# VHH binders against Daf-12-interacting protein 1 (din-1): the designs that were tried, part 17

Target 1, 171 residues: Daf-12-interacting protein 1 (din-1), of Caenorhabditis elegans (g5egk6r2213to2383)
Amino acid sequence: QRWFYKHFPMVWTGRLALKSTEAMINLHLINGSETFLNDVLGRQVTEENPRRDSVKILQRLRLDNGQVEHIYRILTNPEYACCLALSSVNNIENLKENDTNLKSHFIDYLINKKIAGISSLGEVETKFKSARVHVFAPGEIVNRYLSELATSLHDYLQNTDTRYLLIVFTN
Below, E stands for the ipSAE of ESMFold2; O stands for the ipSAE of OpenDDE; V2 stands for 0.75 times the mean of E and O plus 0.25 times the DockQ between their complexes.

## First folded at step 8 (VHH)

Design p5 (from p4, 17 letters changed; framework vhh_7n9e_1; at its last look DockQ between E and O 0.36; V2 from the best seeds 0.00; counts 0 for: pae O 3.9 > 2)
Fold by OpenDDE, look of step 8:
Structure p5 (fold): chain B 171 residues (1-171), chain A 125 residues (1-125)
Amino acid sequence: as target 1 above (171 residues)
Amino acid sequence: DVQLVESGGGLVQAGGSLRLSCAASGFTFSSYAMYWGRQAPGKGREWVSGISGSGGSTYYADSVKGRFTISRDNAKNTLYLQMNNLKPEDTALYYCARDTSEGYYEPLEDAFDIWGQGTQVTVSS
């Protein structure tokens, strides 16, 4: 746990939404551009550059063998940020409920439906109006990606009961 | 006022073709992804096809892949659905809908904020 937070610092906190459900998550940057991520999500809570406080999934991508190449293309885009999403611990009173929501309505949902969640981000900066969010649950594609990109992280996640999503931002 | 108006539906025999149109008004048409959905009696709404604002990306449900083609003319503010090799199971009220996001993937229901009244498509055996 200490190792994880040391190597992959938290870069964002906010709400992840799907349909009528929400979960609070922390994003940890594991690969890609922090600058790009900050530009997409907003750097500060200012009038000029407000920080986005939520991401809502509005579309889904079927995960099949035909999509593997597409996913890898996304993950290797020059302008991208790959993050690990974990349950937020900011509110201890709601931690159990938040964890349950994250597992049942996001992780399990995506796995059972064999899909990735998709969202478009166009509200923060005009430059990134076409920016997109890809939300992946643990699975074959994510495991393959992590095994190649971040072997130590892959091992860590396989040896722990950590509930997580892989969230990729692209332009 | 924002408005979507579907047309082109009708009765057709199995194996036949129809071309649906959706006329958009009251908003910048090219700025929105558009989708076709359908609802058969007693069944839930099914999204069958989508197209991005620019028209560069498209989505098709498995049930219509290879048979339906979605397109748009942004200069005319019109969305189209070419339906070939129609089947009785394609019988439904067809709707066009405006997506609040850039859509070429399968949408969730809450992604849409505007849709038309629909046009009836009936495919006989």
Scores: ipSAE 0.025, ipTM 0.376, lowest interface PAE 3.9, mean pLDDT 86
Fold by ESMFold2, look of step 8:
Structure p5 (fold): chain B 171 residues (1-171), chain A 125 residues (1-125)
Amino acid sequence: as target 1 above (171 residues)
Amino acid sequence: DVQLVESGGGLVQAGGSLRLSCAASGFTFSSYAMYWGRQAPGKGREWVSGISGSGGSTYYADSVKGRFTISRDNAKNTLYLQMNNLKPEDTALYYCARDTSEGYYEPLEDAFDIWGQGTQVTVSS
């Protein structure tokens, strides 16, 4: 309804999980291949053939060991799908808890550990293409990426103090 | 089934060298990225070095860059770590691990998948 949603409509909603904590998120495609993203998340929504509904962080990528070139390739590859993840508004009763979990258990955790969260989504023939998922908190490399390649979005996020993760689906 | 067996550890003087080996069995070795990690007593696990399944890409923690070299021989199902100019702070149990990534990715500490028993490296002053 506002500037952000006009330019970056939601493309997926689901659960992001780490250990015993989860948060509901909405994804908004910023750059890359919508075709690839839909192949990974699933194209048909039925009770017997649903889209993927969750991403669980089980691995890490250390950000303090000189991974700048690797990360930049991940963020800029046009065959991948780079998404902004925001707290979901699908459950009013749990809005404050969800926002607190996203901040404390995902964003702050990743920043304090100096890591990106990693998930591996397995292929399911005829339903889902496989992907490795990179979950980045705000930080120097993400800020550089946004400031150079999505300046208006970067300004929006800074001016509204919006909590976010950057989530990239790769092959 | 799946096994990873480390060897080549021992006691060495500071400035010395060691070569670690990791023999793999029970899986298609060339299909997996591999890494070396280490753990000193009373400390957390530390990722040391990683290598892609083909061996074409290698990666290192800053603490070991220029001193350690990871390699693999896919025909022999063996992973190696050449360790040069060893320092007392390199003293640790060294283990190899299987990964599904390009060697960049390691499991969260509480979600280990497959790793070896380890080989002890002790560097004396």
Scores: ipSAE 0.156, ipTM 0.587, lowest interface PAE 3.4, mean pLDDT 82
ESMFold2 (binder alone), look of step 8: mean pLDDT 79; pTM 0.801

Design p6 (framework vhh_8h63_2; at its last look DockQ between E and O 0.58; V2 from the best seeds 0.00; counts 0 for: pae E 3.3 > 2)
Fold by ESMFold2, look of step 8:
Structure p6 (fold): chain B 171 residues (1-171), chain A 125 residues (1-125)
Amino acid sequence: as target 1 above (171 residues)
Amino acid sequence: ELQLVESGGGLVQAGGSLTVSCAASGFTFSSYAMGWSRQAPGKERELVAGISSGGSTYYADTVKGRFTISRDNAKNTLYLQMNSLKPEDTAMYYCARDTSESGYYEPLEDAFDIWGQGTQVTVSG
């Protein structure tokens, strides 16, 4: 729908990886600082100024033991960046596989394990700032986030039954 | 030089107990999440326990209630206390370091970047 893309610009396309599985995703900034996000992902794409092309989930944050409450304030900090991740359509021959991987190996996996996926992006001087990346499947903490900070988007996602992840980049 | 050295493996009878240890050197041990994985012959490596730098613990379903992971940051040592051992626990046990520094984040199986050589635990039936 044109409403979604008009209000939430796509800011990055790349690979999300977990174990041996990858899914191509588009990130759409929904809250926070585009400047911070560009510092983390790369400001300009040239041969001398590369942009990151992937994020790999290597750790987890359990959502069933109260620890997420310790970090919720960081997740909502407007100096950082919160994105909606949607399946990318850049490779049409693999679109069905990409959608299946995103659902089964990321969304369902995270829901079933009751975890958020975690990546650590290292600093590269003059190119990339470091960041912690939180990857959430739809669920209680995401509903809380969207209800507080993006209610129109929350309604849109519920009404369209859109498959997504919420990906938050922090310091 | 980054090193993880396991010790304490051996032969035990079913129902018995054993503690394996892992001495860490060459990095700031207290800043890293750590874990124990095991590999039985013909099987894939399995993460059995993990511990964050802040002390939060994870256990695979197959060992919950029987195994306890702990760390002594003053001695740069990781421990796995194994109780009520079963023949199915027979495996090479590997100590591993997580790729990140965090007190709230626990490793996934693919998260480890430094591994020890392993210590054999054999449980007779």
Scores: ipSAE 0.159, ipTM 0.638, lowest interface PAE 3.3, mean pLDDT 85
Fold by OpenDDE, look of step 8:
Structure p6 (fold): chain B 171 residues (1-171), chain A 125 residues (1-125)
Amino acid sequence: as target 1 above (171 residues)
Amino acid sequence: ELQLVESGGGLVQAGGSLTVSCAASGFTFSSYAMGWSRQAPGKERELVAGISSGGSTYYADTVKGRFTISRDNAKNTLYLQMNSLKPEDTAMYYCARDTSESGYYEPLEDAFDIWGQGTQVTVSG
């Protein structure tokens, strides 16, 4: 765990929402641009661009073999950020419930439905008005990505029982 | 006033075809993704088909290959062509506006913010 937090610092904390369910997550940047991520999530520097505290999944992407190429195309975009989402530990009283929600209503849901969650970020700067969030559960696509672009992280996740989502921000 | 008005529902025999329409007003129709949902008695509402502002489409597995969603932006109208109808397709069919900006991805039901009153489709066996 010490290795993980050393190499992949937390860059955001907030709510992930799907339908009537919510989970608190921490985002750890694993690939891409931190500057881009901060731009789309908000820097809290000015009132014009406040830091976003939630992401709600409103669309879905059906996962098939064709989507692998699409995902990799997204990841080659000069403006992207790839994050690992973990259950937030800041709320001790609700930690167990939060972890359960993350697993049952997000991870298992996405896996069972064979989909990725999608959200448009409409409340960002004009230049990022078309920014999107892609939420992936562990699976073939995510494993392939991690094995190629984040091998150490891939190994870490394979050797632990870590519950996670892969969240990709694009413009 | 934002409004969606469905039409074209009716009684049809199994194996038959029917087209339902949705007339939109009060907003820039061409800028929004649209969708059809249906609700059968005693069942939950389910998403049937969706179409993005750009024309990308998706279908529920239960209707894929039988139903076709389309739009005429000049007429502010959404269509659902239903072929090879089955008794299981009997339901109230609702037109809805998608708040999502992108047309590439499939919407979730909670992304819809405007609904019509629905049009009844009944398929007899």
Scores: ipSAE 0.074, ipTM 0.495, lowest interface PAE 2.3, mean pLDDT 87
ESMFold2 (binder alone), look of step 8: mean pLDDT 84; pTM 0.847

## First folded at step 9 (VHH; framework vhh_7b2m_4)

Design q1 (from p1 with Y103D; at its last look DockQ between E and O 0.79; V2 from the best seeds 0.57)
Fold by OpenDDE, look of step 9:
Structure q1 (fold): chain B 171 residues (1-171), chain A 124 residues (1-124)
Amino acid sequence: as target 1 above (171 residues)
Amino acid sequence: EVQLVESGGGLVQAGGSLRLSCAASGFTFSSYAVGWYRQAPGKQRVVVASISSGGSTYYSDSVKGRFTISRDNAKNTVYLQMNSLKPEDTAVYYCARDTSEGDYEPLEDAFDIWGQGTQVTVSS
């Protein structure tokens, strides 16, 4: 636990939405540009430095063999931001429900449908940079990526049975 | 008032062509993606095509290579050129405002404004 937070600090917290369901998540940067991510999502909730409070999935990408190379390019581009999404712990009373929602309505949904979730974040007047968001559930592609580029993290996730999404922000 | 109005539907023989139009009003058309849905009798409504504000397009697999979606921002109109029509293309076609962007398949809840629909019938 301590190891994880030391190496992969939380960079954002907010809502992930799909259809009529929402889950609270923390984002941890695992690879890519922190600057880019900050420009897109913001970090501080202040008037001078606002933060987006939600990401809504509105599109889907079918995961087939033809998309593997494209996905790897997205995941490994240093100009982009690759984050690990974990269930938020801010609301202890709702933690179990949130975890269940994250698993059933996001992780399992994406896996069962064999898709990645897609979102498009628009530019907000001089506040936030626009970005495309790819939401991946654990699977062959994500496991391969983590095993190759983040071996320690991969082992951590496997050994702790942690529920997670991989979320990538691109321009 | 925000409104989408479809036109151009009708009866056509297999192998024929139709061009659907959707006129938008009541919102900044150029700032939104727009798409076409269709619903065949007894079937679910499905996405046919979508075009982003930037011009990126999505097509369902069943219509790729046959249908072309385009937009004219000056006329606040989106078009669906349908070539090589098949009987299985028979459906009510709906124009919808797409709040998503890009060339990926939009989810149904990405669409927030709908037209009344236009009937397309392809005879064998």
Scores: ipSAE 0.607, ipTM 0.845, lowest interface PAE 0.6, mean pLDDT 91
Fold by ESMFold2, look of step 9:
Structure q1 (fold): chain B 171 residues (1-171), chain A 124 residues (1-124)
Amino acid sequence: as target 1 above (171 residues)
Amino acid sequence: EVQLVESGGGLVQAGGSLRLSCAASGFTFSSYAVGWYRQAPGKQRVVVASISSGGSTYYSDSVKGRFTISRDNAKNTVYLQMNSLKPEDTAVYYCARDTSEGDYEPLEDAFDIWGQGTQVTVSS
């Protein structure tokens, strides 16, 4: 546990939404540009320039169309920001509900539908850069990524049976 | 009051064409995406096409190359030009305001305001 946070510190906390369901998540940067990610999500310097506090999945990308190399290129491009999303434990009043929502309404939903979730974050001048957000549940492409590029993280996630999403911010 | 009103449905022979219209009122039309869904008898509602405020389009595979979505911001209207119609295009077609503002396939939950639907029937 201490190993994980040492190598992958939390870089953002917020809500991930799909339909009428939200889950509180922590993002941990795995690869890519932290500067880009902070420009997209905001640097909370003052109340006047707050960070984004939510990302809503409003579109989808089918993963069963056989174009695996294109999707993998998105996941591995170092100019983007590739994050691991884990359930946030800071909201203990809703801890059981949050974990259940993340598992059933995000992870299982995406796996069963064989899709990635898509969000489009618009630019807000002087506050936020725009980004396309891809939300992946564990599966063939994500397992390939973790096995090839983050083997120790992959072992950690498997050994702890950790529920996660891989969330990639692109420009 | 925010409204979307479909028109232009009807009966048409296979191979024919039909143009659906969706008139919008009660909101800033030019700032929103609008899309078309359809529901065949006994089937789930599925996305057909959508067009963003900036003009980016999405088409389902079943209609790509045959249908064209367009918008006229001066008339607050979105159109669906339906060419080379097939019996499997028979459905109630719904217009909906799309909050996703993108060119990927919208989730149904991205649509927050729905019209009443217009029937399209393709014979033979």
Scores: ipSAE 0.377, ipTM 0.683, lowest interface PAE 1.8, mean pLDDT 85
ESMFold2 (binder alone), look of step 9: mean pLDDT 80; pTM 0.802

Design q2 (from q1 with A33Y; at its last look DockQ between E and O 0.17; V2 from the best seeds 0.00; counts 0 for: pae E 2.9 > 2, unsure alone 61.4 < 65, placed apart)
Fold by OpenDDE, look of step 9:
Order: structure tokens, then sequence, then C-alpha cells
Structure q2 (fold): chain B 171 residues (1-171), chain A 124 residues (1-124)
């Protein structure tokens, strides 16, 4: 765990939303542009440095064989930001419920439907940069990506049985 | 003012056809997804069809092969051609704007602007 946080620092915390369900997540940057991500989401909730509070999934992308290469190109683009989303631990009282929500309504949902979650973040009062968001559950595409570009992380996730989403921000 | 106005609804016999129109105003129509929803008596509102800014279409299983959604960006209008109508197609049909971008399948909660609806009644 110490290793993970050292190499992949938390860069954002907030709500992930799908339909009527929400989960609190921490985002850890695993690859790509920190600057880009900061421009899109912000880091801290201050007057000088605002932060988005949530990312809401508004669309679905079917994950078929024809999309794998395209998606992989997106994941490996250094101009974008690829993050690992973990359940937030800031609220211990709600941790179990949050973990359950994250698993059942996001991870399992995406897996069962064989889809990625899609969002479009618009510019807000010129404070945040616009971006497209792809939300992936563990699967073939994510495993390929992690095994090739983040082998240590891949091993960590498998050995610890960590529940996670892969969230990619693109322009 | 952002507005969607439906027209073209009415009474039709089973097997008949109707063409719904939705006129948009107050926003850049060509940049948005637009879709048709319907709500039957005592039932939830459900998606019928949607069309992306790029022309990609989605249809619910119940209307595939019978309904066609199209758009005319020059006229800021989206259409729903309904053929081979059935009594179970009876509902209030609503036009809605999707705030999402790209050519992906929209979720129902992505729609933010709704028309007042037009009644479609299919008799046996």
Amino acid sequence: as target 1 above (171 residues)
Amino acid sequence: EVQLVESGGGLVQAGGSLRLSCAASGFTFSSYYVGWYRQAPGKQRVVVASISSGGSTYYSDSVKGRFTISRDNAKNTVYLQMNSLKPEDTAVYYCARDTSEGDYEPLEDAFDIWGQGTQVTVSS
C-alpha cells in the first residue's frame, strides 16, 4: 500500500455518478499528463484553485472487438490522463456501503453490460478545461494496458484483490 | 430561450404511419444529440430513439425496423417516422435534448430539455 501511494499519488477525490447511484472515489494518476488532469478537474477546493466535485457517466460505449485498438490508443496517449479510481476512505462510517456501491453499480454493471462509461465535461466558468471521460471496469482492455505499461501496478492490483476502475480523461 | 416543440401526433389505425416533428430553438441544434421518448398510461417514460450530432442512431428493441429517427440541422428539426404502428405504441411522445457529445449511446439522464409532448393513439 505504501508503495502504491508513493508511485501513484492521489490527485483528485470526488463523486462518480451513474444514473441515480453515486460512489466516492479517489483518483490516482498512473499515466499521462498531470497538467491536463489538473486543468480538467482541479486539485483543491479553494477560491484560487477550484475543483470539480463529481464526474457523471452520461453515455455508454459498447466494448466490442472493433473498439479495442481504438480504446488502447486513447489509453496510451501521453497527452491524456489515465487514472486509477479507488473507493474513498475518507468516511469510515460509509466505507462498506461505498465499496458495495462501487462494485455493484459501477464495476459489475460495466462488466455485465460489456460497456465503458462515457462523460463529457464542459467548460465551467473558464475555470475548468473540457474533456471526454472514459470509465473502464477491469477487463481485457484494461488488463492489456496495465500488463504492458504498468506491470508493477497490474501485479499489485491482482495480488491485493483491489476493486478499481480505470478512468481516462481526453481532450 | 431553449425550447423543443413537438408536432405530428394524432389518432391512427393499427398498421398505419405517423411522422413526428420536433422543432428546436434557442441553442446550436447541430451540436447536440436529440431523442424521442414516450410514456404510456401508467408506465414510465422510456427512450424510443436517439440521434447523435454525427447522425448515429439508436432504437429501442420494441421499435426497431418500424421507426426511423432523422434530423435536419438546417431546419433545427428532428423527425420520427413511425411505420407499422401498433396499439402498444400508444403514448405521449416527447422530444428531448442530450447534453452529451460524440457518437456514443446516451443514457436517459443525459437529456436536459424536454418538449411538452404530443399524443399518439393507435387504435385496433
Scores: ipSAE 0.056, ipTM 0.469, lowest interface PAE 2.1, mean pLDDT 88
Fold by ESMFold2, look of step 9:
Structure q2 (fold): chain B 171 residues (1-171), chain A 124 residues (1-124)
Amino acid sequence: as target 1 above (171 residues)
Amino acid sequence: EVQLVESGGGLVQAGGSLRLSCAASGFTFSSYYVGWYRQAPGKQRVVVASISSGGSTYYSDSVKGRFTISRDNAKNTVYLQMNSLKPEDTAVYYCARDTSEGDYEPLEDAFDIWGQGTQVTVSS
């Protein structure tokens, strides 16, 4: 567990929402531009320069009809940002509940529906840049991404059976 | 009212060709992804090819280089040109409208439209 946090420090914490449920997550930048990510999510936590506090999934992309092949080049563009999302809680009791919620309402939901979750983050002048957000559960597209762009992380996740989402910020 | 009607299936020798057609009605054809799926006896229905509203194409690895999907928006028709057919291509082929207007759909869209299917049989 310490290997992961040493190499991929947390860069954002907040809420991921889908329908009527939320899960607290930490994002760890694994590929792409930290500058782009900070422009989208907010640069620092201050009263003058706040960070966004949530990402809401409102749309879907089917993964069983080949659509994702059309956008793979955009997902891997080094000007954008790809993050690993893990459960974020402050104690053991809440950890189990949040982790179970993340699994059942996000990961299993996305896998069973064979979809990626999609969010659109609007621009706010001088504070936030706009972005399209793709939320992937483990599967073919994620395995391809990790095998090409983060092989040591891919091996780590396979060996530890870690519960995660891959979240890609583009545009 | 919304309909997809496949045609062009049949019996063909290995190495031969077939061209499938799918006539669409009752919706704004040019605004949707449309695709071809197939279901072999005893197997699950799987994607063969799809084409976006803008004309971008996808092919499964098993058919890439042999099959070509195309669309004619003036005729509300999707085609699948199938060349170098193999016995493993034997299946019922279905035309489907796969996603809403544009590349992404609302999270809770409940339904997509399927045709009745056309049989393709490839003899050795």
Scores: ipSAE 0.164, ipTM 0.583, lowest interface PAE 2.9, mean pLDDT 83
ESMFold2 (binder alone), look of step 9: mean pLDDT 77; pTM 0.777

Design q3 (from p1 with A33W Y103E; at its last look DockQ between E and O 0.83; V2 from the best seeds 0.00; counts 0 for: pae E 4.6 > 2, unsure alone 61.9 < 65)
Fold by ESMFold2, look of step 9:
Formats: C-alpha cells, sequence, structure tokens
Structure q3 (fold): chain B 171 residues (1-171), chain A 124 residues (1-124)
C-alpha cells in the first residue's frame, strides 16, 4: 500500500450514489489533467462554497454495443481526468457496510448489466466547471487500458485483489 | 413550475390504435431526454419508450415495432403512437423527464419529473 500511495496520492473523497445506495470513495488520479479535475470538483474558496461532495449515477452507457474504441479514447484523453476509485476506509467507521455497498451495488451491478454508470455535473460559474462522469467497473476494456498504460498498477490491483472502480471526468 | 401533462388515453378494442401526448412547461424541453413509462395494476412502473434531445430512441422489447415515440420541440410535446394494441398494454401511462441532459440512455428510474398519468384500457 506504501507503493500505491507514493505513486497515486488521493485527490478527492466523497460519496458515490446509485439509486438508493451510497458508498464513500477516495479518488486517485491515474492519468489526465489534475487542473481540469480541480476545476470540476472545486477549490473550496469559502466555507459556504465547498468542493462537490457527491457524484450520482443517473444514466448508463451500454458496453456490449461495440463501444470499445470510444471508451478507450475516453480513458486515454489527456484533457480528461481518469481516476481510480477505492473504498474510503479511512473516513468512515462503517467499513463493512461501505465495502459491501461498493461491491454489491456498484461494481457487481455494473458488471452484471454490462454498463458504465454516467453522471452529469452542472457548472456553477464561480465555483464548479461542468463535466460528464463515466464510472467503469473492472472488465475487458479497463483491464486492457491498465495492462497497456499502467502495468505496475494493473499488477498491484490483481495481486492484492483490490476492489475498485475507474471514474473518468470528461469535458 | 415544471410540469408534464399527459392526454390521449382511453378505452380501445384490441388491435386498435391510440396516440398519447405529453405537454411540457417550465424547463428547456429541447435539452432533455423524455419518455413514457407504464404501470399495470399491482406491477412496477416500467419503461415503454424514450427519446433523446437529438432524436435517438429507445423501446422496450414488448412494444418494439408497434409503438413509435416522437417529439415536437416547437410545441414542447412528446408523443407515443400506439398501434396493434393488446390487452396486456392496459396500464396508466406516465410521461417523464430524465434527470440529466444528453444523449446517454437513462437508467431504469433515472427520470426526475413525472406527469399524473393517463389510463389506457385495451379490451378484447
Amino acid sequence: as target 1 above (171 residues)
Amino acid sequence: EVQLVESGGGLVQAGGSLRLSCAASGFTFSSYWVGWYRQAPGKQRVVVASISSGGSTYYSDSVKGRFTISRDNAKNTVYLQMNSLKPEDTAVYYCARDTSEGEYEPLEDAFDIWGQGTQVTVSS
């Protein structure tokens, strides 16, 4: 875990929501623009102007319709922000419930439905830039991306059987 | 302020046709997915058809080939043409707006604004 945090520091913590379920997650930037990510998430310039605290999945992108090349371009675009999402065990005392929710209600759900989760984050002119958010569970396309462009991370996740989502913020 | 108002329901014989309308007000209609759901007595509300801001359409398997969704952005109205109606099409039909703008498909229950519904009854 010392190797992972040395190379991929946490850049955000917040709630991920799908239907009636929430899970607390930490994001770690893997590729793309940290500047864009901070523009979207906010820079907390005032007490009443905090960073975004949640991402809610409200739409879907089917993965079984030949979307492979489109998705790969989303994952590799340097103007976007591609993040690894892990359970936020350090920030919540209900570790078992949070971990179970992430696995059952997000990861397994997305895999079984063969979809990516989609959220749209609206602009607030002086606080947040807008973004569309793609939430991917592990699978063929994500595995190819990681094995080709982040080989050491891919090996780490496989060897530790780490539960994760890949979350991409797009403009 | 935001409203969706359905009309065009009624009683029809099996094999017949109906055209449902949904008038929208209080929001930028042309920017949103809109669609139709239905709920039979004792059943969950299920998607029937939806249409994106750009005109892309989705149909459930049970209505594909028989129903056609369309929109008229100038009149802020979405339509459902229902042909070859069957008794199993009997339900309250609801018009709905997606919670997010765009061309992506809605989740099963991603719609945030609903009408009051219009009854469609198909008799044998």
Scores: ipSAE 0.054, ipTM 0.476, lowest interface PAE 4.6, mean pLDDT 82
Fold by OpenDDE, look of step 9:
Structure q3 (fold): chain B 171 residues (1-171), chain A 124 residues (1-124)
Amino acid sequence: as target 1 above (171 residues)
Amino acid sequence: EVQLVESGGGLVQAGGSLRLSCAASGFTFSSYWVGWYRQAPGKQRVVVASISSGGSTYYSDSVKGRFTISRDNAKNTVYLQMNSLKPEDTAVYYCARDTSEGEYEPLEDAFDIWGQGTQVTVSS
């Protein structure tokens, strides 16, 4: 865990929403533009800088064979921001519930439906840049991406049985 | 005021055709996904078809090949051409707006504005 936080620092914390369910997540930048991500979500480091507090999934992308290459291109574009989403720790009592919620209502949902979650973030008070958000559950595309571009992370996730989402921010 | 108003419903014989229209007002129509839902007696409301701002379409399996959704952004109107109608198509049909903008298919529950509905009855 020490290794993970050293190499992939948390860049954002907030709510992920799907339908009537919400989960608290931490985002860790694993590849892409930190600047872009900061422009979209806001910087976490200072209390003076505003940040978005939530991302809501409202749309879906069907994952079929025809979309795999397209999605992979999105994931590997250095102009975009690719993040690992983990369950956020609020307190010990809430951690288990949040983790279960993340698994059942987000990860399992996306897997069962064979979709990626889509969100469109608009400009807010000229403080945040607009972006499209792709939310991926673990699967073929994500495994391919991690195996090729983040091998150490891939191994870490497999060995620790960590529940996660891959979230990509695009312009 | 944001509003959707359906029209074109009615009684038709099996194998017949109907064309539904939905007129939108009070928002930037061209920026949103819009779609048609239907609710049969005793059943839940289900998605029939949806169309993006750019013209991408989604159809439920039960209506593929028979129904066509289209839109005229200049008229702020979405249409549902229903061909080869079946008794199973009998329902109240509702027009709805997606809660978000963009070209990706909305989630099933991502609609926030609804029309009053129009009755479609297909007799055997």
Scores: ipSAE 0.243, ipTM 0.655, lowest interface PAE 1.1, mean pLDDT 89
ESMFold2 (binder alone), look of step 9: mean pLDDT 78; pTM 0.785

